# Ledger of designs, part 1: VH-VL binders against p58978

No score or structure here was measured in a lab: all are predicted.

Target 1, 218 residues: p58978
Amino acid sequence: MTNTEIFNKLTNAIVTQDIAGCAKLTQEALDAGISPLDIITKGLSPGMKIIGDKFEAAEIFLPQIMMSGKAMSSAMEILTPELEKTKVEGEEGTGLAITFVAEGDIHDIGHRLVTTMLGANGFDILDLGVDVLNETVIEEAAKRKGQKIILVGSALMTTSMLGQKDLMDRLREENLRDSVKCMFGGAPVSDKWIDEIGADATAENAAEAAKVALNVMK
Unless a header shows other numbers, all headers, positions and changes below count from the first letter of the chain; antibody chains aren't numbered by Kabat.
ipSAE, averaged over its two directions, is called F for ESMFold2-Fast, E for ESMFold2 and O for OpenDDE. V2 adds 0.75 times the mean of E and O to 0.25 times the DockQ between the complexes of E and O.
Where letters were taken out, [cut] stands.

## First folded at step 1 (VH-VL)

Design C02 (framework fv_cosibelimab)
Fold by ESMFold2-Fast, scan of step 1:
Structure C02 (fold): chain C 218 residues (1-218), chain A 120 residues (1-120), chain B 112 residues (1-112)
Amino acid sequence: as target 1 above (218 residues)
Amino acid sequence: EVQLVQSGAEVKKPGSSVKVSCKASGGTFSRYAISWVRQAPGQGLEWMGVIIPIFGTANYAQKFQGRVTITADESTSTAYMELSSLRSEDTAVYYCARDLGYSYGYFDYWGQGTLVTVSS
Amino acid sequence: NFMLTQPHSVSESPGKTVTISCTRSSGSIARNYVQWYQQRPGSAPTTVIYEDNQRPSGVPDRFSGSIDSSSNSASLTISGLKTEDEADYYCQSYDSSTYHWVFGGGTKLTVL
């Protein structure tokens, strides 16, 4: 089987909510020598994007997207140990990364991948998980005022991405903006968006995200 | 073995619509996506959209949103591309292509093309 | 949306090697697979390279593909040029942010 056939089967497994098939295909992809990052970006993430768009368009409902999330989680259980072996650059005292997926968004692949890469590259991690209220992020940052902190948020839906602007506005209102760095990722997030909301960075993929975060924290 | 056969050339008036068919033979239709690509005389290839029967979805290029509809009939193994509000600029050869798996794959078989001429 | 930029034309003598580039305007070329299609006058395109560097059955091994992240480009290389290689060549990649296939502008290969 070609790499393209494996990626298409992985995408299909996510969209059809095939939890066992997703895990099996992920292992087959690793056994075929495909990189963990390519499995995620070329196979699994396209499937989550399709199902996320259907959910945003109200063509499917919460139970369907939750099941696709479980299929993705089964693959990530296999991929996470492999990703943890990857290093871009690591230094003690790099800082704390507070990682989260935006309120209303349950897509966790980008989040888990970025969180794993940050940890592998010397960041201490406070992982808040998925569907995280901006209020919770603000509270965690405020508790740690004076520490080196980067807020790392992910969003795969346009509606949840708009919450990133609200988070930036709240940081300014609470006099916390200068106390943290902010990096946002996810398919709808662009350099133009980052400039518009006044955040510090974005990255094309999770490996680049770790490198960008290290640069931002210098 | 696998072949995509398109309907014949059409001449249409501005403001009308055209519906081009693409019949797949020799393969499992429901396992593959069908993309539509057009090529104006002397110009390059332009992707219009895709139908993904296994997922029940169609996606369209921004330029054609609101004017193009791509459908599939599994009983006849036929995909259709309908383009409405035709203009002279829509004169082109229209191709269907088998997209190995969603638009992320590659186009392994192409139809022979259908010339659509829009003349006033 | 990103754009894929190809040279309008390339020319080379029979038996020589030619390389056609395909440069991505934004985002990494390596983020998505690149395909190459050959189109002769009056014919539908056919695939000569898929998955960056794979050849379909029946495509001669003198056709090869590569990715260069430094220049953010994909390349199609044709060695041992034959007159039947004269055609337009198109690169293609997927924009996962817009769910959109993107074609390069095409390159006319002349073998003289």
Scores: ipSAE 0.000, ipTM 0.424, lowest interface PAE 15.2, mean pLDDT 81

Design C13 (framework fv_cosibelimab)
Fold by ESMFold2-Fast, scan of step 1:
Structure C13 (fold): chain C 218 residues (1-218), chain A 122 residues (1-122), chain B 112 residues (1-112)
Amino acid sequence: as target 1 above (218 residues)
Amino acid sequence: EVQLVQSGAEVKKPGSSVKVSCKASGGTFSSYAISWVRQAPGQGLEWMGVIIPIFDTANYAQKFQGRVTITADESTSTAYMELSSLRSEDTAVYYCARKGRYSYGHYYMDVWGQGTLVTVSS
Amino acid sequence: NFMLTQPHSVSESPGKTVTISCTRSSGSIAGNYVQWYQQRPGSAPTTVIYEDNQRPSGVPDRFSGSIDSSSNSASLTISGLKTEDEADYYCQSYDSDNYYVVFGGGTKLTVL
């Protein structure tokens, strides 16, 4: 089987909620010498994108997306030890990543992958989950003033993206802006948007999130 | 912390309808799945249906399809369960319950309302 | 649609260990997450185990959950039994094919 065929089968396993098949295909991909990152970015992540688009279009309901999430989790359980083997130098002093999905957005698609990649690359993780109030993010940052912190937020809808500007405004209002770094991602988030709201970076995709975060925290 | 507060006890006659409310406070409402579960006196838990307010999407247990309607009003952070064509067998405590935060695998009813007793008298 | 079957009652002395089973009638028990709820008389249920084996904050480590694919069942195990553990316990899973939440019939735990 070609790598492309393996990736397509992984994508289909996520979309069809095939938990056991997803785990088996993930192990087969590793055994075939495919990198953990390629398995995630070319096989599993595309499946989560498809199921997320269907959920957003109200073609599926929470139970279906949760089962696809369970399939993804079974694959990540296999992949996480392999990702740990590729930890980058400079783990010392990397800092804490506070990860969250914006208020009004329950799409955990991509968020868990970003969180996992950050952890594999030396960040301590405080994962706040999905549908997170800006108030909660500010509170967690304020408790840890003086620590090396990056706020990592995702927004998968334009309506939830606008909340990122409000978060930045509040960080400035409460004199916390200089105490943290801020990286935002998601389909509607662009370099121009980041520049406009005065955040530090955008993660182009989950696979690059750790590299971008490490550069921002230097 | 998030709290679910339900409307008060109801006494209804057979053939009528009842509408129970469930108001969420202390957290975000729209993105959480809210289920309705009932319990007849001395009996077990029976799932009736669920709604996710942000998607205006509801699903119902087969037994209640055609008789139950679950709705949500995001402006007041309130979910509603309406049950029609009431029978004496519908006498029960009705609970609303919130799904925990969505993450890959973290589905459970982490917050429950206090319950609403609905008595159907003949 | 599938059924979840629990024993109607179990009893054990304080300090001992009790296990309550929850057997799925069709399809694999491992195919969908299992939760466990505790309900004391006059109260709403509270979660003691979610996602097969996870504990909510505040639930003592005496409570544990497990899945046994060979018997197609989930189990709730309570060690170091205390009088306060006396309650009804319900397992709950999800039928992803039909989009229905399924509860077990409940088990009355008596601690003598």
Scores: ipSAE 0.000, ipTM 0.423, lowest interface PAE 15.2, mean pLDDT 80

Design E01 (framework fv_erenumab)
Fold by ESMFold2-Fast, scan of step 1:
Structure E01 (fold): chain C 218 residues (1-218), chain A 121 residues (1-121), chain B 110 residues (1-110)
Amino acid sequence: as target 1 above (218 residues)
Amino acid sequence: QVQLVESGGGVVQPGRSLRLSCAASGFTFSSYGMHWVRQAPGKGLEWVAVISYDGSNKYSVDSVKGRFTISRDNSKNTLFLQMNSLRAEDTAVYYCARDLRYYGSGSFDYWGQGTTVTVSS
Amino acid sequence: QSVLTQPPSVSAAPGQKVTISCSGSSSNIGNNYVSWYQQLPGTAPKLLIYDNNKRPSGIPDRFSGSKSGTSTTLGITGLQTGDEADYYCGTWDSSLSAYVFGGGTKLTVL
C-alpha cells in the first residue's frame, strides 16, 4: 500500500468514527516506516477537519463528533511515545510554550497535537490543559520573568475566540504584553482576527504551529 | 451568579402539548451547550435532549424523538422544550442544565430547580 | 435496566468511609469523562465530580472520584448526616448517542 493510500484510509477512519480501524491503520503506517508527524498531518488531521466541517453544517451530531475524537485519541496513544523519542528537552533560544484551550472550551485533540509538536521542536512545555481562565495564563506568564515565553491558545467557537481578545487586553493592562509572544489557533481564528486583537501569529494546523512559533521566537 | 429558572409545567391530558422554558442569567448563555433532564416520581435521572451553543445541532433520547423539540433563543438567554403528543410516561420533573463548558463535556455544572409535568387523564 | 450499574443503596455510620461503584462498558465510561451528582431529598441535583476525578469549587475534598477501565467510584470520607442523598454517575454513551445516568445509589448515614 502506498503512503497516499494509507493517509486516505486514516482520514476515512476518522470521518467514519472507526476507532479500532484508526488504531490499526496508525500502527500499519508506523510499521511501513512513515513518520509519526506525517501520519498526523497527512492522515489524521485532515479527517478531523472534515468531521468539524460536517458538524458545523449539521450533518452529524454531538455523539458522532465525540466518536471521531476517540478515533483520533486512539491513534495518538500509539503516536505519542514515538513522538517523545524525537523530543528535544529545550535548546538555547527556543523558549517556553504555555499551551491552553480557552475558558469554556474542552476541545482537547487539536490542543494535544499542538503541544506535542511544540515539544518535539525544542520548546519547553507548560500545558495548562482545557477550559483555562485568562487569569491563570497571566499568572503563569508573570511568574517566569525574563524567560522567552510564547502563549499558545486555541478556541473552536466564536465565543471562546472572544476570550483571546480579553487575554490580550489584560496582558496590556498588566504591562506583560511585551514580555511574551502570543499565538492563537482554532477554526474561527484568522489573520484578520490576529491583527485586530494585536496578537503575533496563527497557524492552519498543529504541524505548521510549531514552525510558526519558531519563527515568532527568533 | 449562574441561575437557571424553568417554567411552563402543568397538568395535561395524554396527546396534549406543553412548552417548557428555562431562563438563564449570570453567564454568557451563547457559549454553552444546554440540556433537558427529567425525573419521574420516585425514579432516577433520565437525559432528554441537548442543543449546541448556537442552536445548529440538537440530539434527543429515542423515546421522545419526533415528539419533543429542543430550541434556544440566545438573544433572550432562554432554552425551550416543545413537548407534543404527551404520554403518561412523560410525567416527571424537568430540569434544564448547563453543560460544564461546551456541548459533550458530560458534566452538568448548574441545574435549575425543575418544573413539574403531569400527564394524566 | 440502566446501562450504568450502581448498587441501589449503601450505608455507613457518621465519620466512616463509603465508596459507591458505577460500572459500564467501552461505549460509555471506558470512552468518556464521568461525572457524579448528589441529589438531596426534594432538591435539584448538584455536581460533585467532573472529568473523572475533579471537584467543582465549594465541594469538600472528602468527596473523590476515580475511574479505571469501564468502572468508576465515588469515595466519601468522614461521613456526615447531611450526606444522606441519592448519588448518580453519568457519562455519554456513543452506541446510544445519548447521555446516560446510573440508576442511583441511596446513601443512608446511620
Scores: ipSAE 0.000, ipTM 0.458, lowest interface PAE 12.0, mean pLDDT 82

Design U10 (framework fv_utomilumab)
Fold by ESMFold2-Fast, scan of step 1:
Parts: C-alpha cells; sequence; structure tokens
Structure U10 (fold): chain C 218 residues (1-218), chain A 123 residues (1-123), chain B 108 residues (1-108)
C-alpha cells in the first residue's frame, strides 16, 4: 500500500468512527516507515476536519464527534510516545505551554494536535482541555509567575474567539501580560486579530504552531 | 494538594459484582488520565487499563479486556473499576494512579497514586 | 507481549551504591520509569523518563537507559531505601504500560 492509500484509510477510519481500525492503521503506517507527524497531518487530521465540518453543518451530532474523537485518541496513544522520543533529552528552558480551548467551545481536535506538537518540540505541557474559563487560565499563569510560559488557546467559532480579547484584557488588568507569551489559533483567528488584541502570535496549522511558539519564546 | 482517594476494602464471594472508586482532588480531573493497577498478594504491579475522564475513552491491557470495566464521572471527579462476576483469582490490592492525558504530554508515567483498595474474593 | 525483566533481589551495605537493572528488547528506544514501594504502602515515583527526578526525591537517585537495559542507581544507599523497585515502560503495540517483576533492595 502506498503512503497516500494509508493516509486515505486513516482519514476514512476517523470519519466512520472506526476506533480499532484507526489504531491498527496507525501502527501499520509507523511500521511502513511513515513519520508520526505525516500520519497526523496527512491522515488523521483531515478526517477530524471532515467530521468537524459535518458537525457545523448539523449533518452529525455530538455522539458521532465523540466517537471520531475516540478513534483519534486511539491513534494518538500510539503516536505520542514516538513524537516524545524525538525530544532532545538535555534541552533546558524551552518553557511551559498552557493549552486550552476557549470557554463555550468544545472543538478538541486542533487543540490535541497543537498540544502534541508543542510537546514534541521541547515544551512542558499543562493541558486545561476544552470549554476553559478565562479565570482558570489566569489562575494557572499566576501560580507560575517567573517561569517561561506561553498560553496557547484555540477557538473555532467567532463567538469563542472574542473570549481571547477578554483574556488579554484580564492579563493586563492583573499585571500578568508581561509575564507570559500568548499564541492563539483557530479558523477565525488572523494576524490582524492578533495585532488588534495585542497577543504575540498565531499559526496556520498545528505543525507550524510549535515553530512559531519556539520563535516567540526567543 | 493533589490526592487520589480510593474506596474501602471489600470482601466478596465468587460470582458477585463489585465496583470500586477513585476520587481525585487538588487538580483539574479532566486534564489527566486515570490508570488502574493490580497487585496480587506477594506479587508485582500489573497495569489493567486507563480512562480519559474528559471523553470517557478507555484503553485496556489485553489481559484485562472483557474482564473489567473502567468508567468515570467527571462531575464528581471519580473513576471506577467494575467486575460483573468476581473470581477468587481477582483477590488483590487495586491502585488507581494519575496519568498524563495520552495525547497531550511528554510523560507516560504515574505521578500520584491512591492508597489502594484491598479486594478479597473467597467462598 | 513486551516484557521487562528485573533481578528479584539486590543487597548492598549502607553507604554503597545500589544498581537495579531492567531489561527489555530495545528498551533504550522507549522511556523507562521507576517506582519505589515500601511494605504496606502505595508505590512512589522516583525516576521518570529514564533519568529525571520528581520534586522531593533525593539527589542520590539517578537513572539511565540504553540498548536493552535501563538502570536505577542509588548512591550512598541508606536503610530507608529498603523497598521493592519496579521499572515501567510504554508499549505502543498495546497502547499501554508494562511493569518489570520488581526488585527487593536489602540494605544490610
Amino acid sequence: as target 1 above (218 residues)
Amino acid sequence: EVQLVQSGAEVKKPGESLRISCKGSGYSFTSYWISWVRQMPGKGLEWMGKINPGDSYTNYSPSFQGQVTISADKSISTAYLQWSSLKASDTAMYYCARDLRGYSGYDFYFDYWGQGTLVTVSS
Amino acid sequence: SYELTQPPSVSVSPGQTASITCSGDKLGDKYAHWYQQKPGQSPVLVIYKDSKRPSGIPERFSGSNSGNTATLTISGTQAMDEADYYCQAWDSSTAGYVFGGGTKLTVL
């Protein structure tokens, strides 16, 4: 089987909520010498995008997204240790990434990928999950004042994206803005939006997020 | 701060059902997976399976697939391990342990452990 | 099924260096983690990711992992270090964990 055939089968396993098949195909892809990153970005992630688009169009409902999420999780259980083992063991001072999905948003798909890519590229991870209150993010940052921290938030809806501005405003109000770096992503997030709210960066996709975060942290 | 508190010791007969619990506190319960580990009397540690409380996704070791059910109720920060029909060979100490979310961290290790629940199954 | 093998027992005198090994096929391609368990107590993480110490674990504990063998090293071993020690690794084929059989450390 070609790499494209493997990628298409992985995408289909996500779309059809085939949990066992997704895990099996992921292991077969690794055994075929395909990089963990390519398996994620060319096979699994496209499937999650298709499912996300169908949910937005009300063609599927929460139970189907949860099942596709489980298929993705089964693959990530296999892939995460492979990505982690590429980390330079002696590397110090990259920093802590506090990752979260904005309040009112349950889109965990891109968030999982970004979190994994940051981890693979030298960041320590504190993953707060989805539907995260700005208060929670502020509290976690305040506990770690003086550490190298980047806040990494995602929003897939315009409504939840507005919460990123509220987070930035609150960081300034509590004198925490200069203590952290802030990177936001998601379909409605643009360079113009980042400039407008005074955040530090955005990235086009999960793979680029790690590179951008490293640049932002020095 | 971070604590995992398990339910008390159980004495059961073969064929009975049982559910034991593990309650997390002092951290965001859905940010970490919970693993279950068995230790038979005088024996070593044996991983049984784990759950992501955020989406209820479970992984089981091949030896325990179909033998037990792992579940969680994130509204009360509690994970469960359940048997439909106990056997004498289930006599063991059962530990829960905090595990990083499988797709969101570097370390696949157990940083905090519950105190253990002793389950004795005898006729 | 992936297996980790540990010696059942290791004995040292107080102040000596204890070395506890954990062997598995290509274990150096995985991360090894180590747990200490004293009688009647829960396990405690003492080394994670081959060589890193959790906060609160004494500097005398160290680890390494290469080829087929991971090693837990306890320098200046003390009576309080008497315990069973277990190694652990991730097995991607089962998406789960495997433990070694445990090593009883005696300090006499």
Scores: ipSAE 0.000, ipTM 0.511, lowest interface PAE 11.9, mean pLDDT 83

## First folded at step 4 (VH-VL)

Design N04 (framework fv_alirocumab)
Fold by ESMFold2-Fast, scan of step 4:
Structure N04 (fold): chain C 218 residues (1-218), chain A 119 residues (1-119), chain B 113 residues (1-113)
Amino acid sequence: as target 1 above (218 residues)
Amino acid sequence: EVQLVESGGGLVQPGGSLRLSCAASGFTFSNYAMNWVRQAPGKGLDWVSTISFSGGYTNYADSVKGRFIISRDSSKHTLYLQMNSLRAEDTAVYYCAKHYDYSGYFDYWGRGTLVTVSS
Amino acid sequence: DIVMTQSPDSLAVSLGERATINCKSSQSVLYSSNNKNYLGWYQQKPGQPPNLLIYWASTRESGVPDRFSGSGSGTDFTLTISSLQAEDVAVYYCQQYYSTPWTFGQGTKLEIK
């Protein structure tokens, strides 16, 4: 088999909810010396984009996207050690990424991947987890006023995505908006949405997220 | 009992080609990544190439990239190394070696086959 | 690429004495999340293929005599052979498997005095 064929098989494993197959193919790619970043960008992320798009269009239901998330998680369990092995020591001033999944959302699919990519690219990480109250995010940011901080939130559903607007509104009300950068991701998040709520950036996939975050923090 | 038996080595002119084979037995061949490691006369061990358990992924040392092609045939339990555009510097005993599991250390090695590239 | 450097290039040890071989990596091969050192040791006797002795820096491969032991962490590693026997005459290689390309030390030739 070609490398293109194996990337396509990784994509299909995500789309078809093949947890064991996804893990096996991921390990096989690493064994041969394929970079973790290529596995993510050429194999896994395309699959997540497909399944997310289908979910947004109501062509599949929550159980299916949850299972695709488990397939992605099985691959990330394998990839995280490899990404950390090649981690670049953060330069002075790279910053702290406070990562979280919006209140009312328990899906950690994009969150885990983005958090891992940010850490691998020199960010210090404060991972708040899933179903995170906006109050908690505000408190953590306020405690660290004066530090170089980027808030990195994700949402899989339009209903949990609306919480991102509430977070931005509260940052402004608490006079914290100018103290942080804000990057939001997730299937329903678009450049138009980012502009509308006045956040700083979004990224379509995890590999892009690290690049975008570094650019935002310049 | 695990056995790896290399063959196909011999004398070849610079610019020529050779195909090495490694016949595997005593383990489930399709479950393990396989490697070629070479050793020039009187020198140390030098990793050449790795192929994943399915054959879907390959990797090469910079010195052979673009010239050598690693492949496998699970039905024949055989690993191959197609060596093209051979140079005098490729003269070595070529060993096939098995990954232990998903780790990069080698638990079994063949006896080696000598490749001599000279005029 | 991770460069592996062994010392000494050769040594002669009397039967029953302790032999010590050192290996240094150009960067750490300890992965903090699993607390494992991605380092192995191989023995190659004259006219024979290499044989795995140690993996994960200190774990003996099945069938390897307990006089062989590995130690060290991060960048500095040691292979120790206690009570040296005649069949231990060989060249010993360290190998890192932390990242590709897989790299070996240049080898240490062990002889009987």
Scores: ipSAE 0.000, ipTM 0.440, lowest interface PAE 16.0, mean pLDDT 83

Design N05 (framework fv_vedolizumab)
Fold by ESMFold2-Fast, scan of step 4:
Structure N05 (fold): chain C 218 residues (1-218), chain A 119 residues (1-119), chain B 112 residues (1-112)
Amino acid sequence: as target 1 above (218 residues)
Amino acid sequence: QVQLVQSGAEVKKPGASVKVSCKGSGYTFTNYAMHWVRQAPGQRLEWIGEINPFSGYTNYNQKFKGRVTLTVDISASTAYMELSSLRSEDTAVYYCARHYDYSGYFDYWGQGTLVTVSS
Amino acid sequence: DVVMTQSPLSLPVTPGEPASISCRSSQSLLHSKGYNYLSWYLQKPGQSPQLLIYLGSNRASGVPDRFSGSGSGTDFTLKISRVEAEDVGVYYCMQALQTPWTFGQGTKVEIK
């Protein structure tokens, strides 16, 4: 099968919520010598974009997008070890991404995808996980003054999004704001919100997160 | 197909620790977070915490922080809850329950493990 | 912590009659994308809880259509259109919008 055919089948597996097919096609793509990054960017991410657009247009509902997320997660379980093999350790030009989900929020699938995409694009990763206290984020940043650092936080709920403002306020109080870049994402996060809290960027989706982060760190 | 099977009942003295297991089968273990919930006799359900088998991330209810430790053995598809410094008020049925990230609900529950703490 | 309050706490019903259970949260459970992080569970005597309704109004796989969930924000209702003997047990609502996840006190449904 051509690479284009494999990518199209992967995209369709995401769109049709074919969990088992998505995992199988991902393994077949790896066995065919296709890079993990190409599988994500040319096969899987286009499918998530389509399903996300359908959800925003009210053509599908939350249960369907959750099932597409499961298909994506199945593929990422296979791809993550392969991406780690190709990671370039100690690349100073890119920097360190400290990734986390806001306090009070435990939604992990989008966070895992963003973290994986950042690592695949040359970032060193310090993944703090979900439901992360702002004090923990500040402590990790304070340990690393003088390093190229981007804080990458997500919030799925409006109440946990308010914690992003508190984090920015604490960074200013601790004289750390100018030492880091800050990129926040999640459904309630907008360019207006980023401007209001004085952060550096947001990304439309996980597939664009690495591109936006690289631009912010230039 | 999908089953969560827990270890058997435990009787402990105050100050001891207990370790309860929950074995998942019929699904990819790392695709679902495992939560722990307890129910003292005649009381409401109370959330203890969660573990993400894929990332290793744990999140605990503040009430149990310092006494509870959640772990997993991915190769055995088994989650563990260890609760230390046991008190008589820890007497309860302890459940494991499966959760898919950002779904916000438990689709399958273990059968429960009765832990009795008495002198 | 988000406080979940159920009413009534005890609900004796005659078989074939309808039943209705209320669940109120101390803060809105409505996510910005329009879904409510509210689920309902049934615990039959001597058994584990089982999922009935998720995200406010969606019936779980295998749950009879006589069960329905409704509501949004802070006020939710579980309805059983005609109660059967196997529906006896304690019903719980749960929120998953904020940690710690919290449950209502439970509503015990009994046959008269």
Scores: ipSAE 0.000, ipTM 0.453, lowest interface PAE 14.9, mean pLDDT 82

Design N18 (framework fv_cosibelimab)
Fold by ESMFold2-Fast, scan of step 4:
Structure N18 (fold): chain C 218 residues (1-218), chain A 120 residues (1-120), chain B 112 residues (1-112)
Amino acid sequence: as target 1 above (218 residues)
Amino acid sequence: EVQLVQSGAEVKKPGSSVKVSCKASGGTFSSYAISWVRQAPGQGLEWMGVIIPILGYTNYAQKFQGRVTITADESTSTAYMELSSLRSEDTAVYYCARDYKGWSYAFDIWGQGTLVTVSS
Amino acid sequence: NFMLTQPHSVSESPGKTVTISCTRSSGSIAYNYVQWYQQRPGSAPTTVIYEDNQRPSGVPDRFSGSIDSSSNSASLTISGLKTEDEADYYCQSYDRSNLAWVFGGGTKLTVL
């Protein structure tokens, strides 16, 4: 089977909510010598984009996107240990990444990928999980004032993305904005949105997110 | 066109249970969340719980935990809400409602309501 | 946990514009979609606005929804008021912390 064929099968497994098939294909891809990063960026992530686009177009509903999320999670359980094997020891002063999925969103699709890639690239991780109140994020940042911190928020849905603006506004009101860096990701997040809300960065994919975060923390 | 059709009015004694049905007529609920909402006479809407059959998921409002049970029969496209240990304060119209995109977006179709009266 | 607070009643003359607010007690109103339901006496609720500002088929353009993050509230605006708009209006949003739908207390609209 060509690499292109296995990537297409992985994409289709996500789109068709084939949890067991997704895990099996992921292991087969690793056994064929395909890098964990390529499996994610060329196979799995394209499937999540397709299913996300269908959900926003009202062609599928929440139960279906949640099942696609479970298929993705089954693959990530296999891929995370492989990504950790390539982990680089953090440089002194790399910093702490506080990772979270916005309040109102339990979709952990982008969150696990970004969190894993940040950790693999030398960040210390404080993972707050999914459906995280902005107040909780503010509290965790305030407890660590004086540390090098990047807040890394993910949102799959447009309504959850609006919470990112509220977070930025609250950081300014609490006099914490200059104490942290802020990077937001997720399908609806764009460079124009980042500029509009006054955050520091976004990235096109999870691998690029780690590189962008390192550059922002210089 | 899909409609939600509920069972008829019930009169129950305190301490008994009631089970109200909600059938998807003209279509199916297999891909949707079905919520139950009640309204006591002259009062507002109060959410009781939800079932998402395809996910095997149910959740109940804190106030009703321990005495409400929501189930679904996918073969008949029917959801059920059973409320036990009935009190006079449970006298209300009970509605089922369908979430168009699941449990985080919007209710698009409402049942006609079922009046449950709890009295001696 | 949060509450959605609406005024108990509003009134306005036919042809005028009325706005009904729905204020979230904690967390941003913008985090989750807000829906608005109309209920006439003896009837089941019907949806007039979903996903903050969208209208179902058959709902006239004079109904509109908006979100104001500065006041942490959603608003239903009805322009060109007609006597048939007299009803109870309920806002609704999702509480992710409890995985539960939350309704506002309802607003009685009187058109005189």
Scores: ipSAE 0.000, ipTM 0.445, lowest interface PAE 13.7, mean pLDDT 81

